# VH-VL binders against o29789: the designs that were tried, part 25

Target 1, 134 residues: o29789
Amino acid sequence: MDEKTLAKMIEAVNKHMPEKTRSLAEMLKEKDPTIRAKDGNEYYIEKRELEFIAQHVDELDWPRFRIPVILEMNDIGGERVIYVRDKLHAEFIKRAFGFDRVLNGILTLYMYELPQIRRKLRTASQVIFRISLK
Key: E = the ipSAE of ESMFold2; O = the ipSAE of OpenDDE; V2 = 0.75 times the mean of E and O plus 0.25 times the DockQ between their complexes.

## First folded at step 14 (VH-VL)

Design E3 (framework fv_ficlatuzumab; at its last look DockQ between E and O 0.05; V2 from the best seeds 0.00; counts 0 for: pae E 12.8 > 2, off the site)
Fold by ESMFold2, look of step 14:
Structure E3 (fold): chain C 134 residues (1-134), chain A 125 residues (1-125), chain B 107 residues (1-107)
Amino acid sequence: as target 1 above (134 residues)
Amino acid sequence: QVQLVQPGAEVKKPGTSVKLSCKASGYTFTKYWMHWVRQAPGQGLEWIGEIDPSDSYTDYNQKFQGRATLTVDKSTSTAYMELSSLRSEDTAVYYCARDEGYYGDWAEGYYFDYWGQGTLLTVSS
Amino acid sequence: DIVMTQSPDSLAMSLGERVTLNCKASQSVSSYVSWYQQKPGQSPKLLIYGASSRATGVPDRFSGSGSATDFTLTISSVQAEDVADYHCQQYWNYPLTFGQGTKLEIK
């Protein structure tokens, strides 16, 4: 992807970043759960995606599991990688998808692994960018 | 106007417990995480733990695991930190501090934009 | 735990001088560093987040830079009210940790 297209994608993502995360336990109780984005709009989270998460998270942890699952894009040495910083998110990813690569204490995914996660979590995960294009 | 109000001082004997309060105002209490940080006299800052007021999710610095307990009262917008089995080295100023907790910018939370004035806890016989 | 090491421990500056304070992380923390000013008898106040972003209401004379392991806080023209302890903090990984502080005094 060229830098102009990436910059437009980053801008679009920033407008859809969640204003506040929500508890998995709380959202599982709702008929039509939503996340409020920074643009002021509420975006539906597909219930089946929450149920998929719940299948791989111990029920005792549901109250503290935050939605969306955060996938942080980073640039290290010219290679883009995905960090999963939240401890519960990382454990969920390990259980649900079998990814277990840890670098510097952080579950780390390569970009080519991202589509597998996004297919299951199109609404319940969020890619976030740490870097800013000049 | 964001404010975090703490009592100025507490005096306790070794072996007892203390429950410190932090009353928040000027923002939606459940929208931001609350942290507790202490500073022993002449020393640096030490993170104790965090709580999400919306559902009482907590996480602790391992050093304080088992001794510190963070709670909130949503009806009064008040956060609490209880520290048990007090000893003289627990003498410090204890701060509550608000972070973004949520994605307010690209750097995420975990840095503290507002602090209480601190409660000086003195542990002595 | 990620150790944040500040230098110098203290310094005394003349009014109007440029001040550079350093903070080193024991491992990479990317740009997840914040800086706080703590005036005598007061609580800390956020100056910088994300290594280089100035918090609301912080004067332009304060700036931050650095990435990975080496970070600096610069005061371009120190003023009398800048007498304080300065702390860096990493928020890359748990537990959140602070440097030991640098004490800035006016000669």
Scores: ipSAE 0.007, ipTM 0.572, lowest interface PAE 12.8, mean pLDDT 84
Fold by OpenDDE, look of step 14:
Structure E3 (fold): chain C 134 residues (1-134), chain A 125 residues (1-125), chain B 107 residues (1-107)
Amino acid sequence: as target 1 above (134 residues)
Amino acid sequence: QVQLVQPGAEVKKPGTSVKLSCKASGYTFTKYWMHWVRQAPGQGLEWIGEIDPSDSYTDYNQKFQGRATLTVDKSTSTAYMELSSLRSEDTAVYYCARDEGYYGDWAEGYYFDYWGQGTLLTVSS
Amino acid sequence: DIVMTQSPDSLAMSLGERVTLNCKASQSVSSYVSWYQQKPGQSPKLLIYGASSRATGVPDRFSGSGSATDFTLTISSVQAEDVADYHCQQYWNYPLTFGQGTKLEIK
């Protein structure tokens, strides 16, 4: 990972850390959907990103699909990877981006794959950091 | 060799719509995002929007939201920009530009390594 | 939106002189800055990306520097073929934005 990418990721996390998630179904009904961040501010979610997600998620699952998509950064054996723990998120990412690598039962992305997702989900995804004590 | 070919000029009346084309060649069309940028006479460059030709995902400058529509024809490797409700202020050279960013890298792209020659759009009554 | 402000708006230099073009961002854009050269009647051409990386085929006399908010494009020894407008661009955040451009002429 280069410093530039890391800096951008950290900045994104600091700015848009979500307090609570919302359902895709609810947000699709809104003209200007927002998510409340941990800092108490509301941040707009781009409607086109939600629509993009909706195209790859069964309509029956829209009420259960939570926004933002959580991308969890972990250190495994000295290598940084991204975990997608939510099952619906994992299925979405598989369908939309073709990523289907599973490690320890969890959809796992390499760091170099992350930009593909973040570019199309600038507002509708969040990267969180988890420190591995293993 | 990468080439982006655009028509030379378009003349339109206010209130009408225009659809500009950009034919790409010399590379895999679906692997690179395509952007549209315009330049009014004697002015700087203004970003309009982007499209992923692989799945037609689009993102727009809010200034053009609802008025600009980006599309692609993968069979002909052609990108299109439609601009509606034309105004005199829309008079500009419109460029298509390829994003050097490649899927799978660290997203150090979002800059434009190849540009079309531009289409001069003149909006006048 | 991030505003990119270039300075000066225009300048005229003598052949062989060192040219310095500035670009200031309204907020930090890290090193996500590119520079373009646009000769009269032509489309922009990529010169620099990542603030300091030269694009393929760009002469060594062109160099970029800077980080955060202040960026510079330098021509170590300006040539006649360098007459053009120069544009800076940030791609730190959307929407992507450009400076207003700097016109470089030769005396």
Scores: ipSAE 0.383, ipTM 0.811, lowest interface PAE 1.5, mean pLDDT 91
ESMFold2 (binder alone), look of step 14: mean pLDDT 92; pTM 0.946

Design E4 (framework fv_ponezumab; at its last look DockQ between E and O 0.42; V2 from the best seeds 0.00; counts 0 for: pae E 10.0 > 2)
Fold by OpenDDE, look of step 14:
Parts: structure tokens; sequence; C-alpha cells
Structure E4 (fold): chain C 134 residues (1-134), chain A 125 residues (1-125), chain B 112 residues (1-112)
């Protein structure tokens, strides 16, 4: 992937970043839950994905579990990795997908692990880019 | 080579259930999602749902949510699609298709790089 | 649901002549990852569908270079530079950006 393509991708992905996160508990109560992105667009979150998340998160944590699940893409030493910084997100991913790699205190995924999560959380997860294109 | 081989034709009465199988070979079974798509006679294609063979995660088309069940058997590398409460409108050729989205490819979701040969299901009184 | 609208639905073509099929989506097919999950399928008579193009313009292996896909956002086109007899069949566009996945109505390509 060339720099131009990467830049476009980063712009596209970050454009759809949520303006505000919502709790799993609140969204589970809605028929057609949505999240508003920074670009002003409203995106529907699939109920099935929320239910999937709920199955792997203690009910007591539902009010604290924020949607979407943030998957932060970073370049570390020339290698692209995904950080799951949120603790509840990390625990969920560990429980649901079996990923438990922790680097520098942060649950870390490799790029080849990302599809497993994104396919099941197409709407309930967001990839954001923390890449410097200097 | 990648192959999806489906079970034979079925004839059912209204109200009955049908279970179609799709046996996969030529690749790592649990690494690729399987979709089901049907086509009524002379009509277009309709997505029915998908299944992750690795953990049996499923997502169904809303129109079929209450009637379709997809399962897998990892020991035989086979995915099954069961449709209940059959209606005449369910008469169609049913296809299984592989999702190109390999777990090692973060650009997953290309969809349907390989197809089964199709299974004809006829629902008639 | 995202509605995919193809045109024309019937496409009679003279051998050796070019063909063009349009596919319009009811909403943008650009996904949050920057990709556009628009595919083209060919279904020859009595056969299973076969994917020709993925992500708007990428040809599958074994697909002749006379097939090309283009477009962006909501407007997409499949072109055949010179139609051959083996190209007879129904062509479908399909979006994989939003669930449920949806197909166009299909375009029946026939030889005049």
Amino acid sequence: as target 1 above (134 residues)
Amino acid sequence: QVQLVQSGAEVKKPGASVKVSCKASGYTFTSYWIHWVRQAPGQGLEWMGEIDPSDSYTDYAPRLQDRVTMTRDTSTSTVYMELSSLRSEDTAVYYCARDEGYYGDWESGYYFDYWGQGTTVTVSS
Amino acid sequence: DVVMTQSPLSLPVTLGQPASISCKSSQSLVYSDGNTYLNWFQQRPGQSPRRLIYKVSNRDSGVPDRFSGSGSGTDFTLKISRVEAEDVGVYYCMQGTNYPLTFGQGTRLEIK
C-alpha cells in the first residue's frame, strides 16, 4: 500500500469515528440503536452484535461498556498493531476471541487477528488510526 | 483446489423443513466464513446468512431470521443450512459460498470467491 | 436495506461489440475502512454464480482482461470490451458494505 492509499484509508476510517460513545446497556434497549460519527453521519449498530457483546460481558458492566469497541491501529517499530486500550473492551476481546497478548500494559492484536473481530463487530467496532504520516 | 459440494435436490411439502449441506475442501475449513444464497426460478440472488465455522457464529437475513438455522461440523468440514416452515416461495436453488475473508487478511469481506454447485429445493403441496 | 439497481435488465449484444452494465446503490458503498465492497458476478446458464470483480475494479484470477469494473460511491459499471459467446448469462452486482448483503436484479446478456 502506497502512502497516498494509506492516507486515504486513514482519512476514511477516522472520518467515521464516533462523536460520542454509548453504553451497551442503553443500546440494548433500543430497537435500532445508532451512533453519530464525527462527520455528522448516523450509523446503525446491529443488535445482533450488541447481543454478542453482551453474552461475553457481565451484566453489571453493561452500563460501563462503551460502544463502539475501539480498535486503535498503531505503527510500532515499523510493525502495524492494534491496541485495545479500554479495559472492558480488552476483557471482552479476551473472553470472546481468546486474544490475550499484552504489550506495555495494553491488549495488543496483530493485523492478522483483526478480521476475526471486525467480521463479528462490523458496526459495533471502529478501527482508528494513530499513524503519523510525516 | 477449493471445493464446495452441496447435498442433492430436495422436494418438500409446505410447513416442512429442509436441511442442505455444504462440504468444504481444499482449504482450512475454520478459517473462512460460509454464506448461503438462494435463487428462485428465473429470479435474482438473495442472501440468506453467514456462519463462522470456527465458533458457529451466525448472522441471518432479517427476512429469514426466524426460519433459518446454520450449523457446522468441523469433523467433516460441512456447513448446514436448515430452513423451516417451508413455503412455496422457498422454492429455489440454494448455494453455499465461501467468504474470501481469511482470518489472516484484514481486508476481509470480499465475499463469495467460491460457490457450491447449488441445491434445488422444491416446495409443493 | 441497500437497494441495488442494475440497468439495463436485458442486454442484447453483437459478438465482438462492447457491453456496459450499470449498477446504482441506494446509499454509498464506501465502508468505514475506506474500501468499497462492490462485486460483480457472472452466472452462465445452468451454472453457479462466478465472481468476476471484487471491490469495484479488481478482477478475479482467470477473468479475462476484457472485463473491467469501475465506479465509486453509489455508481458502478461493469464493462466488457468485446463480447464473446461465452459471456452469455446473467450479471449481478452485489454490495457487501452493509448487512444484509444485497444483489442487483441481474442483467441478462444475450447475443443478437
Scores: ipSAE 0.023, ipTM 0.704, lowest interface PAE 4.2, mean pLDDT 89
Fold by ESMFold2, look of step 14:
Structure E4 (fold): chain C 134 residues (1-134), chain A 125 residues (1-125), chain B 112 residues (1-112)
Amino acid sequence: as target 1 above (134 residues)
Amino acid sequence: QVQLVQSGAEVKKPGASVKVSCKASGYTFTSYWIHWVRQAPGQGLEWMGEIDPSDSYTDYAPRLQDRVTMTRDTSTSTVYMELSSLRSEDTAVYYCARDEGYYGDWESGYYFDYWGQGTTVTVSS
Amino acid sequence: DVVMTQSPLSLPVTLGQPASISCKSSQSLVYSDGNTYLNWFQQRPGQSPRRLIYKVSNRDSGVPDRFSGSGSGTDFTLKISRVEAEDVGVYYCMQGTNYPLTFGQGTRLEIK
């Protein structure tokens, strides 16, 4: 992959990052909740996905649980893994899906585990890329 | 070779139920979701819902939610779709289709890379 | 529900000539991961649907180069550069970005 193609991939992912995360508690109160991305557009979050998250997160934690759930894809030297860095997100993933593999203090997923999460959290999770350039 | 083989044609009366099967082969059954899509005579395609064979999680189209049930049997690699309280408008060909999901290093197309042969359900009095 | 609108609904084409099918969605199909889950399916007479194009412009394996997809946001197009006899059938766009999944009403391609 050349540097121009890699830069385009990073820009595309970065453009769809949320400009500001929102709390689970706040979004549960809305009929058609959205998240504004850095590209200026608002993206709908399916209410049923928020409710699924809520079922696996203590209600006292709802105000500080940030949406979307961040799934960080890392491709370093041909090895690809997925990190869940946010502690509340990691605890939610463990409770909802049973994944508990920790490497270097970070909940870490195999690529084949990603579809299980993404299909249940199609709008409420966000894959981001952290590709090392050197 | 990925293959989805469905049960045979059904003729039902209004108010009855129908249960259509979809037997999967050629891949790991629990790694891919199965969707059901129907097509009334001379009309387009309508998504009915989906099932994750790994844990039986389902999601149904809102118009059908109170009448449709999807189940699976992992020992036979088979998914079932049951539609109750049949009406004449339910006369259609019913398809199962595989959701390829995300695997590997690139983005997949997700939906409907393989389809069953279709099952004709006729509802008449 | 996201409404998918195809045009034309009936498309008579002379063999060897190009064909173009439009698909418009009632809202953006860009998903939270940056992908656009807009697929095209072909249904030949008497057959099950077959996927031709996924994520706007990616041809499935075994789909001839004469098929191409393009578009963004809410406006999408399927093009056939030179129509052949085996292309007769109904073509559907489908969005996979929002549930419930929804299809366009279909475009029947016929040889005239």
Scores: ipSAE 0.006, ipTM 0.636, lowest interface PAE 10.0, mean pLDDT 85
ESMFold2 (binder alone), look of step 14: mean pLDDT 91; pTM 0.930

Design E5 (framework fv_imsidolimab; at its last look DockQ between E and O 0.22; V2 from the best seeds 0.00; counts 0 for: pae E 9.8 > 2, grease 19.1 > 18.9, placed apart)
Fold by OpenDDE, look of step 14:
Structure E5 (fold): chain C 134 residues (1-134), chain A 125 residues (1-125), chain B 112 residues (1-112)
Amino acid sequence: as target 1 above (134 residues)
Amino acid sequence: QVQLVQSGAEVKKPGASVKVSCKASGYTFTKYWMNWVRQAPRQGLEWMGEIDPSDSYTDLNQKFKDRVTMTRDTSTSTVYMELSSLRSEDTAVYYCARDEGYYGDWLSGYYFDYWGQGTLVTVSS
Amino acid sequence: DIVMTQTPLSLSVTPGQPASISCRSSQSLLYSDGKTYFYWYLHKPGQPPQLLIYEVSNRFSGVPDRFSGSGSGTDFTLKISRVEAEDVGVYYCMQSTDYPLTFGGGTKVEIK
């Protein structure tokens, strides 16, 4: 992928970043839960995805578990990886998908591992980019 | 160009196992999910399951969850589907099919853009 | 499971005439991301299935413009404006909105 293509992708993806996150507990109570993105649009979150998350998260943590699950793309040493910085997100990912690689204290996924999560969480996860393009 | 080449026809007895291979070429093997679909005689298409690019996750049709194993070999760009405890109703043409989705992100996906030529598996006593 | 129902089961068409195939799903295929994960495939004799239409109305690469897809929610249609001999085969609709992925029963198209 060339720099121009990457830049466009980053721009496109970041437009859908959540303006505010919501708790899993709150959203589970709603029939049609939504998240407002930075672009001003309201996006529905699939209940079945939230239910999937809830199955792998202690009920006591539901009020603290923030939606969407943030998957942060980083470039480390020339290798593109995914950071899961949120501790509850990380624990969820470990439990649900079996990923437990920790680099620099952060749960780290390789790009080829990302599809497993994204296919299960089409709406309840977000990929964000921290790569600075010049 | 993208090509999926499957192994040859198999004849098996009930209770046996069969392992069908699908060799991929013409694209980055480690970036695309692979699916298996079968078609029994005079019947429609039936989705069996999918395997992720990293060979660490499969999502199987519950109908086959206890009998199907999907694996990948990155070194040979080959995907395998093994079906055990074969029954006569397992007689079918089995297809591997590439998922168009790239990294399962917000891009397009969840459909099959390229298919193998199919592998006939006959189960008979 | 989402049940996909195709009609008709078979269709005999005179070359040059139009054809229409319907597919209905047991529940809406519209996902919350705004996409409808609905597809049409053609299975020609002696060949593997091939993709015709993705996400309801988009023609896959190389697919002639005589093929068109439409629909929303639970009702979808594939139209062939002018059927040709090379269009003979079994057409399948598919959904990937929910697991397991499911196909319609197929519609056999023959030349009259």
Scores: ipSAE 0.381, ipTM 0.816, lowest interface PAE 1.6, mean pLDDT 90
Fold by ESMFold2, look of step 14:
Structure E5 (fold): chain C 134 residues (1-134), chain A 125 residues (1-125), chain B 112 residues (1-112)
Amino acid sequence: as target 1 above (134 residues)
Amino acid sequence: QVQLVQSGAEVKKPGASVKVSCKASGYTFTKYWMNWVRQAPRQGLEWMGEIDPSDSYTDLNQKFKDRVTMTRDTSTSTVYMELSSLRSEDTAVYYCARDEGYYGDWLSGYYFDYWGQGTLVTVSS
Amino acid sequence: DIVMTQTPLSLSVTPGQPASISCRSSQSLLYSDGKTYFYWYLHKPGQPPQLLIYEVSNRFSGVPDRFSGSGSGTDFTLKISRVEAEDVGVYYCMQSTDYPLTFGGGTKVEIK
């Protein structure tokens, strides 16, 4: 991927980043939950995706579980990988999908594992890019 | 070579149940969702639901939700669709269809790249 | 449910002539991720359905370049620039932007 194409991808996803995350507990109580993105628009989060998350998260943790689930794209050693840095997100991913690879204390996914997650969390997960651009 | 082979034709009476199988080969069974689509005589295609073979998670068309059960057996790489309380309107060819899976765009595709040969289910009084 | 309305129901086409099939959805198919989950399938006699076009305009592997898709929002078109005998069958549009996944009613294309 060249620098210009990567920059375009980062710009495209950044406008859909939430202004403010919301708790799983709060959103489960709403009929049509939304997240306001940095572009100023509200985007619906599919209730069935929240319920899927809830199935794999201890109920005592629902108030602290932030939506969306963050999947951070990184480069290490020339390989593109996904970090799941939030502790509750990582525990959820381990329970729901069985991924347990930890590198340097961070749950780490290969790119080919991403579609399985995104398929079930189409609206309730967000890929972000933590790549330095110059 | 990806192949989806379905069980043979069924003739059922109203009120009975039918269970159609779809055996997958030529790919990693648990990496692709499986869908069921039906076509009644002289009618179009109708999506019935999908199953993730890795954990049996299903998303069913609400129209059929109380009558359809989808299951799988990873040891035989086989998906099953069971339709209960059959009516004459359920006479159709039933297809399994593989959803383009984890190796498309980093978001899974939501389209069917390989289909089974179809299973005719006839519901007759 | 998103209703997909195809027109026409049937086409009789002289070989080598163009054909055009329209599909209209009851709601926008543009998803919050910026993608439009809209597809075209061909159901040839005696074969299972096969994918032609994914995500509005992308030809699936092995699909001839005489097939093209276009559209946005609620209005979509499949064009065949020169119809061949092998293109005979029923064409279906499909959306996966929202559940349940729904198909159009089909357009039968035949050679006259």
Scores: ipSAE 0.007, ipTM 0.600, lowest interface PAE 9.8, mean pLDDT 84
ESMFold2 (binder alone), look of step 14: mean pLDDT 90; pTM 0.904

Design E6 (framework fv_refanezumab; at its last look DockQ between E and O 0.45; V2 from the best seeds 0.00; counts 0 for: pae E 15.4 > 2, off the site)
Fold by OpenDDE, look of step 14:
Structure E6 (fold): chain C 134 residues (1-134), chain A 125 residues (1-125), chain B 112 residues (1-112)
Amino acid sequence: as target 1 above (134 residues)
Amino acid sequence: QVQLVQSGSELKKPGASVKVSCKASGYTFTSYWMNWVRQAPGQGLEWMGEIDPSDSYTDYADDFTGRFVFSLDTSVSTAYLQISSLKAEDTAVYYCARDEGYYGDWESGYYFDYWGQGTLVTVSS
Amino acid sequence: DIVMTQSPDSLAVSLGERATINCKSSQSVLYSSDNKNYLAWYQQKPGQPPKLLIYWASTRESGVPDRFSGSGSGTDFTLTISSLQAEDVAVYYCQQYYDYPTFGQGTKLEIK
């Protein structure tokens, strides 16, 4: 895959990134919570996923916990990994899934660990791609 | 000694673009997140977003998406803020500020231990 | 966003007297996991950038005089200058970093 094609793919995937994240606290109050993406579309978030998150996040932190959970795909030294940069996301993933690997101060997942999270958070998580400038 | 030195004042017309620089020294540039903070004349402080110098990851505050772009030149330990399609309301002092957090450590916070001297950007017809 | 509200907006205090600035957050900035208050205080003098004074609500930054102290927890915080000096004339800001950073509107401190 050439760089141009990769860039287009990344752009396409990243179009689904949230234009504005929402707090877990707010979304838990809604019957049919949604997230508005950069592409202008609204995506429904399954309530059961939010409830799952809430079970593993202190209630005092619900306003601080942002939805969706961002899973950032990165290429490091030829190996693809997932960065969880948000602190509350990282703590949640550690508590809920037992992943606690930290590289350069960032919670890091291997690709084979990603499906476990995505299965539980099909709608409440998003995978985004980083373009490597190196 | 940690220092952040920003480029000089700018006077621009509406619709123009401006690029503010922030040169860091006295520490490992790639080890600390760089933030941008705006302060309109006589007003308070507004966080614009952050950039990770280690991999150029950016996160923009909601009000600062689109026309605002953070970038880096790590070879000279410099962060940049570019504002396109300038508007009168963009008139402000823009600060770069270092996040105290090391490598974005989870125990670190978005508090800022070192600041640039600020760059005044004036947008006037 | 967490809204930070300072009080008063302006304050005039005599030299050598105590100055007290309050800051209230719309939501608690006490993080349950580490039991820390994600709250900072800054001093900004005219024509200068903000200077960090206090972080974690009560930890004084290196080089900051002992007369400056931060207290409080949860939603209510206070910056205290035990004995006002002439060089303390400035605008003071509180800032939470529990969520994305937001600042108080500032408190202008002058000499009476």
Scores: ipSAE 0.113, ipTM 0.729, lowest interface PAE 2.2, mean pLDDT 90
Fold by ESMFold2, look of step 14:
Structure E6 (fold): chain C 134 residues (1-134), chain A 125 residues (1-125), chain B 112 residues (1-112)
Amino acid sequence: as target 1 above (134 residues)
Amino acid sequence: QVQLVQSGSELKKPGASVKVSCKASGYTFTSYWMNWVRQAPGQGLEWMGEIDPSDSYTDYADDFTGRFVFSLDTSVSTAYLQISSLKAEDTAVYYCARDEGYYGDWESGYYFDYWGQGTLVTVSS
Amino acid sequence: DIVMTQSPDSLAVSLGERATINCKSSQSVLYSSDNKNYLAWYQQKPGQPPKLLIYWASTRESGVPDRFSGSGSGTDFTLTISSLQAEDVAVYYCQQYYDYPTFGQGTKLEIK
């Protein structure tokens, strides 16, 4: 991938990053919850996805559980992996999907595990990219 | 020895812009999140938001979405707060403050173990 | 936002006496997963930045004199100075970090 193409991909991801995360507790109260992205647009979060998350997160933790669930793509020694850095997100992923691989203190997923998560959390999860330019 | 050194006080007119710097030393700059906290004259403390120095991920408190922009220059271990279209109510001391961020153990937190000395920004006509 | 309310707003205490500052949160800041109270205390002297005193409700930051102690759980917290010294004159803030940080309004401590 050339430098211009990578820069455009990074810019596109940055525009769709949430301007502000929202708590699960807050969004569960809403009929048609949305997340405002850095591009200024509001994007709907499917409520059944929030309910799926809620089923696997202790109710006392709902105020602290931030939406969207962040799935960070990284390149580690030529292997593309996904980090789940947020502690509550990692615990949720373990409970909901059974993934429990930890590298350097961070819940780590392989690329082939991503579709299973994205299928359940298409609107309530966000992939971000942290791949070095070579 | 961890140290956060901020730029000097500023006197500005309404409508101008200001950029406050916060230079970090004594630790790995990209391993800890940087926070900005505002204190208006005679008032309490108000968290403005945070920035992750490893990738510039930024999360602003609700009241600070808009005219307030956090940025970094990792080559000199410096965080910046820029305020555009200054208003009289922006008169305050602005602090940078360090916390653990994502790169600590799984007990990430928003408590601030080291603070800059503060930068007074005064906006008057 | 979680509202932090301190009491009293101001107090005067004789040198060598005990000072007590209370902090109440609008919701529990005890996180069930790790069983920790996400609460900190700061000291701010005139013209200076805040200084961290206590975190996790009761853990004293390194270099803080042992006359400072924190206690409480859930929604009710207390900062205690067991023997007030002249250098302890300051404004004290509690702060929760269970969610986006919020601070109490501050408590001004004076020598009477």
Scores: ipSAE 0.000, ipTM 0.541, lowest interface PAE 15.4, mean pLDDT 83
ESMFold2 (binder alone), look of step 14: mean pLDDT 92; pTM 0.941

